VH-VL binders against C2 domain-containing protein 3 (C2CD3). Designs and how they scored, part 32

Target 1, 169 residues: C2 domain-containing protein 3 (C2CD3), of Homo sapiens (Human) (q4ac94r1171to1339)
Amino acid sequence: SSGLLDVGLRYRRSPRTAEGVLAARTVSISVQIIRACGLQAAAKALAEREPALQFSATVGVNASVTTHLSFLPQGEQRRTHPVACSFCPEFSHHVEFTCNLVTQHCSGEACFLAELLEFAEVIFAVYHENTKSASDIISIESCKEYLLGVVKVPTKELLIKRSGITGWY
Below, E stands for the ipSAE of ESMFold2; O stands for the ipSAE of OpenDDE; V2 stands for 0.75 times the mean of E and O plus 0.25 times the DockQ between their complexes.

## First folded at step 19 (VH-VL; framework fv_levilimab)

Design AA2 (from W3 with light chain L100H; at its last look DockQ between E and O 0.44; V2 from the best seeds 0.00; counts 0 for: pae E 2.2 > 2)
Fold by OpenDDE, look of step 19:
Structure AA2 (fold): chain C 169 residues (1-169), chain A 123 residues (1-123), chain B 111 residues (1-111)
Amino acid sequence: as target 1 above (169 residues)
Amino acid sequence: QVQLVQSGGGLVQPGGSLRLSCAASGFTFNRYWMSWVRQAPGKGLEWVSGIYSAGSTHYGDSVKGRFTISRDNAKNTVYLQLNSLRAEDTAMYYCARQPYKSETSLGNAFDIWGQGTLVTVSS
Amino acid sequence: DIQLTQSPSSVSVSVGERVTIDCKSSQSVLYSGNTYLNWYQQKPGQAPQLLIYAASTRESGVPDRFSGSGSGTDFTLTISSLQAEDAAVYYCQQSYSTPHTFGQGTKLEIK
């Protein structure tokens, strides 16, 4: 089953601020998570293996989306707020990732962001959060989530368009 | 209780294959990066492989092309398929979880470890 | 790859004494205000245990005598007053980029 994850990517150079060299040496990759569609099909497919999803596959999923740039530390992953009980959730979520123009490669050699972007990707994952687990606000770890879909968007297009990149799953 | 329980491993001849499993319980499995770390007898720790919640995989250079990490979020299990095993692959293999900053702010530290599974490659 | 070098490789210290273990990274493990450097303790026959994450934050359950400090490329694990049960191998580890490399380890023995 396939669905649509409507996302936007933008490449923006950070203006040089008086505060220093860092601003001039960084860019911002703006990621917009707009909406997802077709989540019912995904939920139904998953419900065949996970009976706990049978109800949600019928009435609506509680969807959230994680976003990660492949060349950034894993801890820099971002997550949307969940949209409850929808097969076509509207997230309207915006994330800014600050990226260095020049990084040190594993070899100790300088690596330009352009080089990284040539082979990098933005990874989106759409999850359903089980409402039964959502009641436990005290521990996020107690919530059971189900992966509905994954979208990988190559960042190489940012080198050309610098904006207007959309992803689908 | 938060825990990782490992299984698989054992004795295998060079060129052989093994599959390791790590079953998670007590936490939201699919919110974590999962990794395998190994330790040769009397040696230090070596990161082997990692897998994002979304499924993206990463490998150490020493195992690229031979090992495959995968996960089944429905079963709360991470796997490591070890192919083309070599003597130098002999080690205790640990699975470990790494939380994302957005979840726990642990900086992707290995905060929970499995008990380890011994893999011995010998003729 | 990011290389982590620990010093010393081994040390023997008496109970009650202060111990410092250094870890130097080949490149900065700082990103967006987060330091991706962790410390682990491994006792014989056991899996490693997280002591310090984000360079200086003590993991829950870890005694106060353990502390982490440092920034950028230079980090230190300190045990303010060594206890007998602290005999172990200690590892620094970076999670800044894959591979998530470890230091070679520091074996701490009790005199």
Scores: ipSAE 0.522, ipTM 0.860, lowest interface PAE 1.1, mean pLDDT 89
Fold by ESMFold2, look of step 19:
Structure AA2 (fold): chain C 169 residues (1-169), chain A 123 residues (1-123), chain B 111 residues (1-111)
Amino acid sequence: as target 1 above (169 residues)
Amino acid sequence: QVQLVQSGGGLVQPGGSLRLSCAASGFTFNRYWMSWVRQAPGKGLEWVSGIYSAGSTHYGDSVKGRFTISRDNAKNTVYLQLNSLRAEDTAMYYCARQPYKSETSLGNAFDIWGQGTLVTVSS
Amino acid sequence: DIQLTQSPSSVSVSVGERVTIDCKSSQSVLYSGNTYLNWYQQKPGQAPQLLIYAASTRESGVPDRFSGSGSGTDFTLTISSLQAEDAAVYYCQQSYSTPHTFGQGTKLEIK
């Protein structure tokens, strides 16, 4: 009933140099944001309380997607460029989150990446961005950016699946 | 002019409830994270709650289950619902704006603060 | 939760002197070259004001006598030539993870 987002997640070990033997080990969580579909239903549902969305809900949204890994700083979120006037945008966006296998606290306590991934998730937020080429007057008065939906993909399967996970969510 | 104007404070009995409001103006409210920070009389600052990307809400351990943060983007306002209030919740409550990295700004610091609203919990 | 410990808890210093305030984090607040450690000034009866973000970047309008340094877990706020208007309480704060904790504060008085 709601829109869907086609994504892929992979776990890969980051390259290390000779001096890296003395540095903390790192890995990467690779995230691909491939495409979305069915965004019209989400836009229409939101337009019931957001008059500025009425036009976009009928002709197409300017979709962009943010990506955040739940145990990393909120400020490390990444964002696609908007794809204009579509209910089925193609993003073809790639992002990497580097992670240490072990983090050491000054208290001496250690935190292992596997412990974090067991309960973590990648959070995708889909937004519509109004621009001057849309209904400028309504967009200027109400707001410029509207949340269409949220997708959360658990990371625990990365501990098991060697090829990663992909699909619609 | 960028500003945060707070309201909704006051005196309340233990176990009571109160809703704090923080009205934003002069910036694109929808594009910022919002947080509440409190300061008990004569004490330091304590982060209480924040509303972040994708509308996710987060709470300090001392207020989890009792406080609820929310935002109304049509009214450019963030709220903090304070339930099951205790004497230790007595404090000046500040709302604060928090830019995020994609906005090419202050890297998640609290760059704009409201004037504060006093909440007193006593019997 | 990340704990921040400031030292000293208070300091009394004369105008023109140099002041340093330390902040130690219970875990690293560094990710991918970005440091999530900030400093605030709070004068009596006022809301806090941002001074330094990202450990070392001065907020617009903050005098150049304020500087921040450090990385990972150990951070320092320095006031290189103290002025009378600098009397305040200073807080470090981490924006790495929720809860976004503050240090306990350092009260700076003019002697």
Scores: ipSAE 0.517, ipTM 0.809, lowest interface PAE 2.2, mean pLDDT 84
ESMFold2 (binder alone), look of step 19: mean pLDDT 91; pTM 0.939

Design AA3 (from S3 with light chain L100H; at its last look DockQ between E and O 0.06; V2 from the best seeds 0.00; counts 0 for: pae E 10.7 > 2, placed apart)
Fold by OpenDDE, look of step 19:
Structure AA3 (fold): chain C 169 residues (1-169), chain A 123 residues (1-123), chain B 111 residues (1-111)
Amino acid sequence: as target 1 above (169 residues)
Amino acid sequence: QVQLVQSGGGLVQPGGSLRLSCAASGFTFNDYWMSWVRQAPGKGLEWVSGIYSGGSTHYGDSVKGRFTISRDNAKNTVYLQLNSLRAEDTAMYYCARQPYKSETSLGNAFDIWGQGTLVTVSS
Amino acid sequence: DIQLTQSPSSVSVSVGERVTIDCKSSQSVLYSGNTYLNWYQQKPGQAPQLLIYAASTRESGVPDRFSGSGSGTDFTLTISSLQAEDAAVYYCQQSYSTPHTFGQGTKLEIK
């Protein structure tokens, strides 16, 4: 990773009523995106190749973080709101991913969530949004984001500690 | 105008290497996942590789360990490095973008395609 | 991997007729209310073009005669009144999980 990302992961199973039998077959993986630090170094590195980042590399980046569980459909990716002009943005963002306890392998066999989590990861990506591009309301095409860093957190630790994983990655 | 323009194909001997490029324009590049899909002559479509906006990469089993997908967001370009090429890798290679925001596309479909780049592996 | 099987593999139909192409997935491509099944049209010498996404939503610019239906593991592409320009190969595709996979294709010819 290009910097430090403070995140929290929690495995939650909520009691379900008899009416929610299907829901009882699900758990929630709670992801907290707390803060990122050290983004200036990443920005400076990118600025060597991208002049558009030279200014931001000095004053602060407009950072947002995407979150994805590797075993979930791609469409389940989530993204924080951007924090403007900071090398150490605090996001205080929370997202919950609903996961089935039992899924199907491609072969049609049952697959337990525990098996998935053993080899899965939570993928975080930190982006900088160029404000010059964001000002163009008429043309979304002018908006440009730059990848500052990627953090991958193995989900296997959730098998060990259900109360969650918190730390810098 | 939204478009993907490809380059980098050609004829190569088995065991050789090629690098394909796909330059994007007319849209916010980082808002999309990028994929490569290939089509052998007279055959169907095969997903080859994909790269998420966050940089996570994925590959079809047939190309794992040999192909590498990457993206340069500064250049709005996605690449496919083809190493250790085999005859069966002969195909038209397409790059395609995938929306991932549910508000815009629930199916994460390939809504924009490049024009294709022919890769021929032959001795 | 999720396998998609199309039927038929090929079909010849006259202009004005109704055409139905089926696609079956080896597992459900539904998650959280979203269906990750798409349909593409590929004409000779051209790149594929998106027709339907999310099982039933027409891509912008796609004629109304094209429609998608289905859920879970069974999907159908329908052309209500075939036109001459609809001669092409049609593919279903899932974006539920990697590797993304396509059906084997259905070649539609005009009689």
Scores: ipSAE 0.378, ipTM 0.790, lowest interface PAE 1.0, mean pLDDT 89
Fold by ESMFold2, look of step 19:
Order: C-alpha cells, then structure tokens, then sequence
Structure AA3 (fold): chain C 169 residues (1-169), chain A 123 residues (1-123), chain B 111 residues (1-111)
C-alpha cells in the first residue's frame, strides 16, 4: 500500500459509577486523524483498473477517512469530511469512541482494560469520492466512492504510553 | 459437533437474582461474539446482551444496569447475571454465537443457538 | 436504534403456494459490500434456526425453496412451493449495530 496516514490515539476511563446492582464504567478512546500523504501512487494504481479515476490520479483526489474500533459493530464507524483535490490532505479531525464496561470478576480495574487494549486495533480506510466534470461520458459510473487504502493501528502500546500514541502509519 | 449447552434458570421472586450459563464446544470460542436473546411467552425475540472479542459489553435498554454479561475463555463459557428481576423478565433465554472475522461471517448472524433456559419471575 | 418492520404479521396459505415476507429497516444495514440482515425460522417449542444470512445466502442444510433478496432497507424472504413443515414464525434481524434488533415476526400457518 502506498501513502501514509498521520494519526494519534489516546484513552481515558471515567470514574466508576454505582448505577444499578453492578458497578459500571466508561472507557473512551480518542482518535485523531491529522493528515495523509503520498496518495497519488495509490490513486494511479487504482486508475489502472478504474478508468474513471485517471483524471483524479493526475490532479488530486477528494479524500476522506473512516475509522472504527475492531471490537465494535461496523455501524459505529466515523468519517471525516472530504478534502478536495489533494494528494496530501489535511483533515485535523477528532473522534471519540465511548463504550460502557461492566464485570462481576476483576483482579483490578486495569485487568479488563488490558485485555481490551491488548487485542484491539483502530482501523482507518481512505476513500476517494469521484466528482463529475459535468460531462455525460462519466455518467455510466454507478459507484462514487473508491477505496485507496487501509491502515490498522494496534492499541496495545496504550498500556505503556499514558500520553498516547502518535505518528505516521 | 458445534453446540451450546445452557443451564442456570429457574423460579425466582421479584427483586431476586439468577446466573445463566452457556457452555460452548466444537469451535474456537475466543473467535466469536456471544449474545443472549430472550422470548417472553407468546412474544417475539428480543436481543438482551452481547459480549464481543476484546471483552466489550452491550445491553438492551430494558436490562441496562440490571444484567451483566461475561465470558470465561478458559472454560468456553458465557454467563448472564440477572439482578433486580421483574415479572416482565420472565422468558426463555437463549445464548447464541455470532461470527465476525472473515468472509464466512457476512451478515454476523446468530448461526448457532442454545436450547434455551426458562426464567420465571413470580411472587 | 434500528427498527425492523415485517409484513404481513400472519399469513395462512395452502401447501404448494408461494409465500413472501417483507422486512423494512429504518436505516440501511449495508456496509462495504456486506449486508447485515438475516432471517430465522422458529417452529413451536424449538429454538430459532438461521435460514438466510447476508440478505440472500442460504445457511447449510436449508432447502432451495427458501430464498432471500433485497439490499439497503427493503428485504424479502420467499418460500416457493410451501411445504407442511414450513409452518413456523419467521423473523428478520439486523447485526449492523447494537442493539441487534429483530422484526416482530410473521406467523405462517398451513390451511
């Protein structure tokens, strides 16, 4: 896969609440989608199979990024607004995923959180949205969205790095 | 032979508690989401709770704060702790598995069901 | 929450007839080419059994007379040439998001 995505991850847990018979707590994972680069190579590779993308692969793509957590249903994904006509878009987008966790059995508060973060991933998918040039020659296209690439970032380093994880992937 | 074997139901008074168990065999337990679905007498199916890979838990609105789902991967068992029981919780409770990881899991359907465990909440 | 509405709520038909059951979702259950809409059969005194997953794929061992169709929000279960053993309650169900909801059920009776 060509191209890189600059992201940041952090977590926080809310104080334990005593709602109901069993205690409940909230875990939040903050995801930052900062920018991407190098998307032209991905666009050109895709254009070899998708002729409708040849113009965009030359001038710039209309990029957007979806993100979701590997342990949540797909309907909980989030999406940036598209950034027009660029191979190095700046998104500066922040997403917060929240889930409620309860347990009857725990050797400590960090035990369940450690299991969650040990196996989880944040999954990013980068798309191009193909916009008509007002010509009917491309009206035969039935799909307006094309996948440029996928990035998966494990969350296990959050067990060690309290300030979070940031960088290019 | 893939199967889910349930236990732990019974009769309880309002405000009481029970724990339901669902023991799995014949598949790699850790690779599946597990859920509980209930059916009150003469009524339709209601999803109650699910526990996903990584341990995240989810609940239907009618049971939030009263029920707790958990799993023990070493014992291939999923549990549902029922607390603060009410008459409207009277139902047959089913456990079911839900594939999610691969092309064979399209739809994330409840493909294997237990035989059901009756819970009766009555004075 | 995603609401699933089935129609009809009940139907009484003769052996050999064609039956259709519709399921309408309050929002799309399609994601990245995958449809998270499933169908179950429940016979009296039994646990539900999976019939159709991903809108249109028959589970192993399900007779060819059962078929599913639809995409997005509108789905149909079709039973061609109904048999006596098909008397049951049929449910659609979505696994797109939590809570994973079921339709209210369609009772199929044999005349």
Amino acid sequence: as target 1 above (169 residues)
Amino acid sequence: QVQLVQSGGGLVQPGGSLRLSCAASGFTFNDYWMSWVRQAPGKGLEWVSGIYSGGSTHYGDSVKGRFTISRDNAKNTVYLQLNSLRAEDTAMYYCARQPYKSETSLGNAFDIWGQGTLVTVSS
Amino acid sequence: DIQLTQSPSSVSVSVGERVTIDCKSSQSVLYSGNTYLNWYQQKPGQAPQLLIYAASTRESGVPDRFSGSGSGTDFTLTISSLQAEDAAVYYCQQSYSTPHTFGQGTKLEIK
Scores: ipSAE 0.005, ipTM 0.584, lowest interface PAE 10.7, mean pLDDT 80
ESMFold2 (binder alone), look of step 19: mean pLDDT 90; pTM 0.936

Design AA4 (from Z4 with heavy chain S105R; at its last look DockQ between E and O 0.58; V2 from the best seeds 0.00; counts 0 for: pae E 2.5 > 2)
Fold by OpenDDE, look of step 19:
Structure AA4 (fold): chain C 169 residues (1-169), chain A 123 residues (1-123), chain B 111 residues (1-111)
Amino acid sequence: as target 1 above (169 residues)
Amino acid sequence: QVQLVQSGGGLVQPGGSLRLSCAASGFIFSRYWMSWVRQAPGKGLEWVSGIYSAGSTHYGDSVKGRFTISRDNAKNTVYLQLNSLRAEDTAMYYCARQPYKSETRLGNAFDIWGQGTLVTVSS
Amino acid sequence: DIQLTQSPSSVSVSVGERVTIDCKSSQSVLYSGNTYLNWYQQKPGQAPQLLIYAASTRESGVPDRFSGSGSGTDFTLTISSLQAEDAAVYYCQQSYSTPHTFGQGTKLEIK
């Protein structure tokens, strides 16, 4: 079984102002999370090991997607809002990552963004949130999220191919 | 209510293996990265390993190839498999959570720590 | 890897006095307006506890006498009026990139 995660990646350049030296050295990478499909198969597969997913695997999952650029600090990870009760959620969400044109992320040496992107990847993870547990603020301990699938896409590929990522499970 | 409870560890001979567990409660486990930090007796803190969302893993150079971090979100537990243990791996091992970017930006700080598990590698 | 160097390594100060601990990083830990530098306190026999995150934000429950400052590569933890219970080892730590390294620690003793 395989699923589809429809995503896109775009560059946005912010207007350079003379006063914003930092702005002049940064670009914004916009990652669009459009839709996911095939989540029922993923949920059913997972439900074989997780009985708590039996119901959701039948009626629909509450899906959210996390996005991380591998060359950015981990704290820069973004997450979509959850789409409730769907096996083919449409997120229509975009996340913006500010990226330095030149960084010292590489082994102490100056590294250009273009070089980073050549070897970097975007990591997507699709989660299901159990709403029964999430509704009780007092019992947040019982709130569970389940990983439905993971897709790692080379950034260079996303720059060329902007959609049609499949096969995270 | 928010806590990490560790288990495992103990005494092991060089070349041996141990598995550490860290059970989380009081928060949405899957929304946090989990890390292991160790502290040799009388020494400072050393980051050992981290597992982030989507299962991406990272390791310190000193343990790369020998240790494996994993997580089970259904069980709210993070694990550290310690293989090919060496004397220098002797330490108190802590699990800790790291948040990612949110309205309350914590800068991936370790805001919650387990109580620690002692691993002693000795012949 | 990002190295963090703390100074001093140890210090003995009387109750009520001001204490400053410095942390220097080998490279900037600032990214997109976020500073990935944190401070921890570890008392004997205990796990570390977060004091300051994002260079200058106090963790919930941390007394006002603790403050963090700095940017880029130079950071300082300040205790405005030292209390007896502040005897501990203090660590700076960066989460800018893996490995998430710590400073070597500063042992603070009470005179």
Scores: ipSAE 0.523, ipTM 0.867, lowest interface PAE 1.3, mean pLDDT 89
Fold by ESMFold2, look of step 19:
Structure AA4 (fold): chain C 169 residues (1-169), chain A 123 residues (1-123), chain B 111 residues (1-111)
Amino acid sequence: as target 1 above (169 residues)
Amino acid sequence: QVQLVQSGGGLVQPGGSLRLSCAASGFIFSRYWMSWVRQAPGKGLEWVSGIYSAGSTHYGDSVKGRFTISRDNAKNTVYLQLNSLRAEDTAMYYCARQPYKSETRLGNAFDIWGQGTLVTVSS
Amino acid sequence: DIQLTQSPSSVSVSVGERVTIDCKSSQSVLYSGNTYLNWYQQKPGQAPQLLIYAASTRESGVPDRFSGSGSGTDFTLTISSLQAEDAAVYYCQQSYSTPHTFGQGTKLEIK
């Protein structure tokens, strides 16, 4: 039902050396996925509905985390490599999203990045990848993944906290 | 042999409901996004709904509040519940698979389509 | 919503000729080197089929007479030597943001 994810968010506007601030029209939002814990409770809850998870809920899950910034294309989500057989995986994963200072809403009107960040979120999804020990190429469809939990971290605090956001969620 | 096989269409009166089903085989279903796209007679294609990462669901403005997309990864099946149907909802409904960047690169195109299921709303 | 406008609405040409179809997006569909613009072919009574993804990459099994080009907002599908089997409706489509909109379609007929 719940777990904790240790993450960090930072951003930086990079000025262009020769032309000053006007040439620096992009911002990088850096996301660190450090580790998770408490995944056994989530795995046990899911195993009540999914018998295939009963063994993993006892010995450890093969966890991976996807990361998506809510106003970017869904296709720009990123995924950690899985950490095998653990309820407290250490990911130590870093991902960057480039964003224009002036961006476009779906309505087509230009807006400032700050307007987007006021209501945006970084969305983390934690999955278990269930792997067959004797799997062969033809049986690949029996390697399934299961959603263990979702964590959403609002980005509006980035507008206030110059050093970024970090902690457990 | 990657396939999407659809079912659940038919004739219904205005205000009625239907549930469309789309069964997948030949790929790891849980690693793909699924969408529904419809085409009214003599008209172009209209994206209707999609189910994405973290189970998030999205809808076109014309169906928001009336249609519900869902998926069952254990059964490799995506569903579209059509409620409060109107004459304007008469169309061929297609389900389509959508790869995303982590597994397959580029464009997030609809690379595999079902055969289509006709929904007719008439009095 | 991102609107996609195709031109022409229809075209009738002979086998062997070169055909171009344009698609203009109301806003950019490019992020970080990735272009979220795709092309589909639909023959009568059939489901659409993916032709080109990411503006310029052909789907496997698509003949090399089909090519795509463009950037940001302006895109073109080209058929370099038209075959009779190419008679269909062609759609551009964006996956940059939901709703994932389609162009209105271009009907290609063989004379």
Scores: ipSAE 0.498, ipTM 0.809, lowest interface PAE 2.5, mean pLDDT 84
ESMFold2 (binder alone), look of step 19: mean pLDDT 90; pTM 0.934

Design AA5 (from Z4 with heavy chain L106Y; at its last fold request DockQ between E and O 0.44; V2 from the best seeds 0.50)
Fold by ESMFold2, fold request of step 21:
Structure AA5 (fold): chain C 169 residues (1-169), chain A 123 residues (1-123), chain B 111 residues (1-111)
Amino acid sequence: as target 1 above (169 residues)
Amino acid sequence: QVQLVQSGGGLVQPGGSLRLSCAASGFIFSRYWMSWVRQAPGKGLEWVSGIYSAGSTHYGDSVKGRFTISRDNAKNTVYLQLNSLRAEDTAMYYCARQPYKSETSYGNAFDIWGQGTLVTVSS
Amino acid sequence: DIQLTQSPSSVSVSVGERVTIDCKSSQSVLYSGNTYLNWYQQKPGQAPQLLIYAASTRESGVPDRFSGSGSGTDFTLTISSLQAEDAAVYYCQQSYSTPHTFGQGTKLEIK
């Protein structure tokens, strides 16, 4: 509902390392989380129902971003470190999700990655985390996090765009 | 002390509605997934619903369209709204906590369970 | 949906014996070194309790006689040197994808 998130998505063939070689049948979805802006409006809207947010909505939020690829286990979500006291944080964060080109099921039916990407999305969630002092660390309430917004970027265009997808969402 | 305390439940007629509550304490509630799991008399465990990151909600096929999970992080409480109840919905309903990778608990297991709330659907 | 099939459905053994319970998943629950299979114990009249998470890691407070093994689709819960208090129903469960399904359960009785 407020604010924007600057992200990039790329489709890459399997990485190769000196000690390990991934099978040629894997690829990765690379996700860049560059920055956000306009978070004050979201913080103010949330502060209307969350009095603990009034100060942060005035001076800046401690923003972090989670990233999840919709067809992978939700436990594989990734999270940036928080950027303190800003409504326009710079994250410069990169994550990769390794995917098999073909997934074989017990019935023998194959599921191709391209079929998954046609309807999949990368889901970004922007959170604020309150952090005040050492005495606040002892209190569980002082460590609460608040959802500021959700951004969903379809992966469909990765099937045709060689340079990937980038921009503000 | 980490715990989940359930309330709600009881006897209801077919087609009726009920709301179950599960109050959390002793942990940072907003940083955990929450699920509901039920057990019909003499039967095994059945996952019913869960609420996950970015507020996403998921449901088992037997309850989809009839049940709604929600959470109120200000009250440290997760809810299950049971609508259009049927006799086969009669069960003990448990709420359960699921840590995820950022909380250093792998497998996303149900590590903390509520005490259970009985729902009986009968004429 | 991922189906989990446990074997056996029921077992009766003596104190001190070794018991194995198998769980087979209809598809892999492994991603990037992370295994999304867990084991629970439920004693009569009680809520389930977590025993093993991520296939092989023992939850805090669980006795050393409980262990888990396996990867991909085939998993085993092992109870070495069984004790009378271990009489319960045991469930495997996956959190790889929703619905986060359970196996049908294995009833362990002490004879």
Scores: ipSAE 0.572, ipTM 0.823, lowest interface PAE 1.7, mean pLDDT 84
Fold by OpenDDE, look of step 19:
Structure AA5 (fold): chain C 169 residues (1-169), chain A 123 residues (1-123), chain B 111 residues (1-111)
Amino acid sequence: as target 1 above (169 residues)
Amino acid sequence: QVQLVQSGGGLVQPGGSLRLSCAASGFIFSRYWMSWVRQAPGKGLEWVSGIYSAGSTHYGDSVKGRFTISRDNAKNTVYLQLNSLRAEDTAMYYCARQPYKSETSYGNAFDIWGQGTLVTVSS
Amino acid sequence: DIQLTQSPSSVSVSVGERVTIDCKSSQSVLYSGNTYLNWYQQKPGQAPQLLIYAASTRESGVPDRFSGSGSGTDFTLTISSLQAEDAAVYYCQQSYSTPHTFGQGTKLEIK
C-alpha cells in the first residue's frame, strides 16, 4: 500500500427536543474526508493492466472517495465530488451518518450501536474517473471509473481516536 | 443501452464447480453494487450474494463458504464462482445492479437484471 | 435476517378490478427517512422487473396503475385496474440489510 487517505471521524450526540423522540435515540457519526496522497503510484500500478490509465498516471487522476458504514444500509453510502487532475487531492468533504442507538440490524434482536461498532468498519474507496469517458454525455457506456484503493477502518478505532485517522491502500 | 449480459452455467455434477459472469454495459459499472439472485425451478427468488462498489462481499447463509462473488470494474463484469455445488443449488441465476445516488435513496433496488443463466446440479 | 411475508400467496382477479398485495416485514426497513422496500414483477420465462422502489416510488416505464404504499413493516402493492398483461408473480424485497430477502411471492392470475 503506497497511498494514504486522511480522514476524520467524530461521534456526535444530537439531543433533539421531544418532537424528535427518534432523534434522542440517534447519534451522528461525522466523517471528514480530508485528502488522499500517493495516487500516482496507485494509478501507475493499475495502468500496467489498464492502458487507458497511462495518461492519467502521468498527469493526474480525477479522484473521488466513497464512504460507507458497514452496519448501515448500502444506500447510505456517500461520495465526494471528484477532484480533477491531482495525485494528492484535497476533498475537504464532510458527511454525517445518522445512527440509531438501538437497532435490529443483526439477528432481529435489539442491538446497541456500541455493539455494532465493535465489529463494524468504515469503508473508503478511492476512484479515478476517466475524463474521456466523462465527456461522453450521450453514451454512459463509455464512462469508466477505476478503483485506485480501498481503506477499511474499524469503527472501534474511530470512536477512540475520533480524528486524524489515516488509512493506507 | 443499459444491460446486463450473463454467461456461464450449465450442467454439473454434485461437488462440481461453475463460474458465472455478468457483463455490464450502458452505465458506470463501478458505481453500482452488484448482486446475484437465484430462482429454483417453480420457486421464489433468493438473494445469493452481493458485492459493493468498494469490493466488500456478502453472502446468503445457504451459499456461504462455497460461493465467491467478485468484480472486475475494468471489464465491467461481476462474477460468481460456485464451488461444492449441491442439487439444491439448481436454479436460474440472475445478476442485478443496485443503484444509489448521493443524497438520494433508490432503496438499493435491483433495477436492471441479466437475462439469467441456468445452473443444473445433477448426477 | 429480515423475513418478508406476502399475502395472499395467490389471487385470481378479473380485468379492470383492483388488486392489493401486502408485504409484512419482520422488522422495520426504514432508516434515516429512507425505506428499503421494493416490489418486482416477474412474468413467466422472464427475469424479474422492478416496479416500485423505496416503498412508493414507481420505476420509470411502470404504468400508473401500479402503486406502492406503506411504511415501517407493512407495505402494499396496488394495481388500480388490472390488465391482462399484469398476470405475473409479484415479489417484495428488502435491501435494508444483508442478506437481502424476498417475500415468497404472490401469483396473480387473470380470471
Scores: ipSAE 0.674, ipTM 0.897, lowest interface PAE 0.9, mean pLDDT 90
ESMFold2, look of step 19: ipSAE 0.544; ipTM 0.817
ESMFold2 (binder alone), look of step 19: mean pLDDT 90; pTM 0.934
ESMFold2, look of step 20: ipSAE 0.553; ipTM 0.811
ESMFold2 (binder alone), look of step 20: mean pLDDT 90; pTM 0.935
OpenDDE, look of step 20: ipSAE 0.560; ipTM 0.873
ESMFold2, fold request of step 21: ipSAE 0.022, 0.047; ipTM 0.654, 0.673
ESMFold2 (binder alone), fold request of step 21: mean pLDDT 90, 90, 90; pTM 0.937, 0.933, 0.937
OpenDDE, fold request of step 21: ipSAE 0.025, 0.462, 0.448; ipTM 0.672, 0.843, 0.845

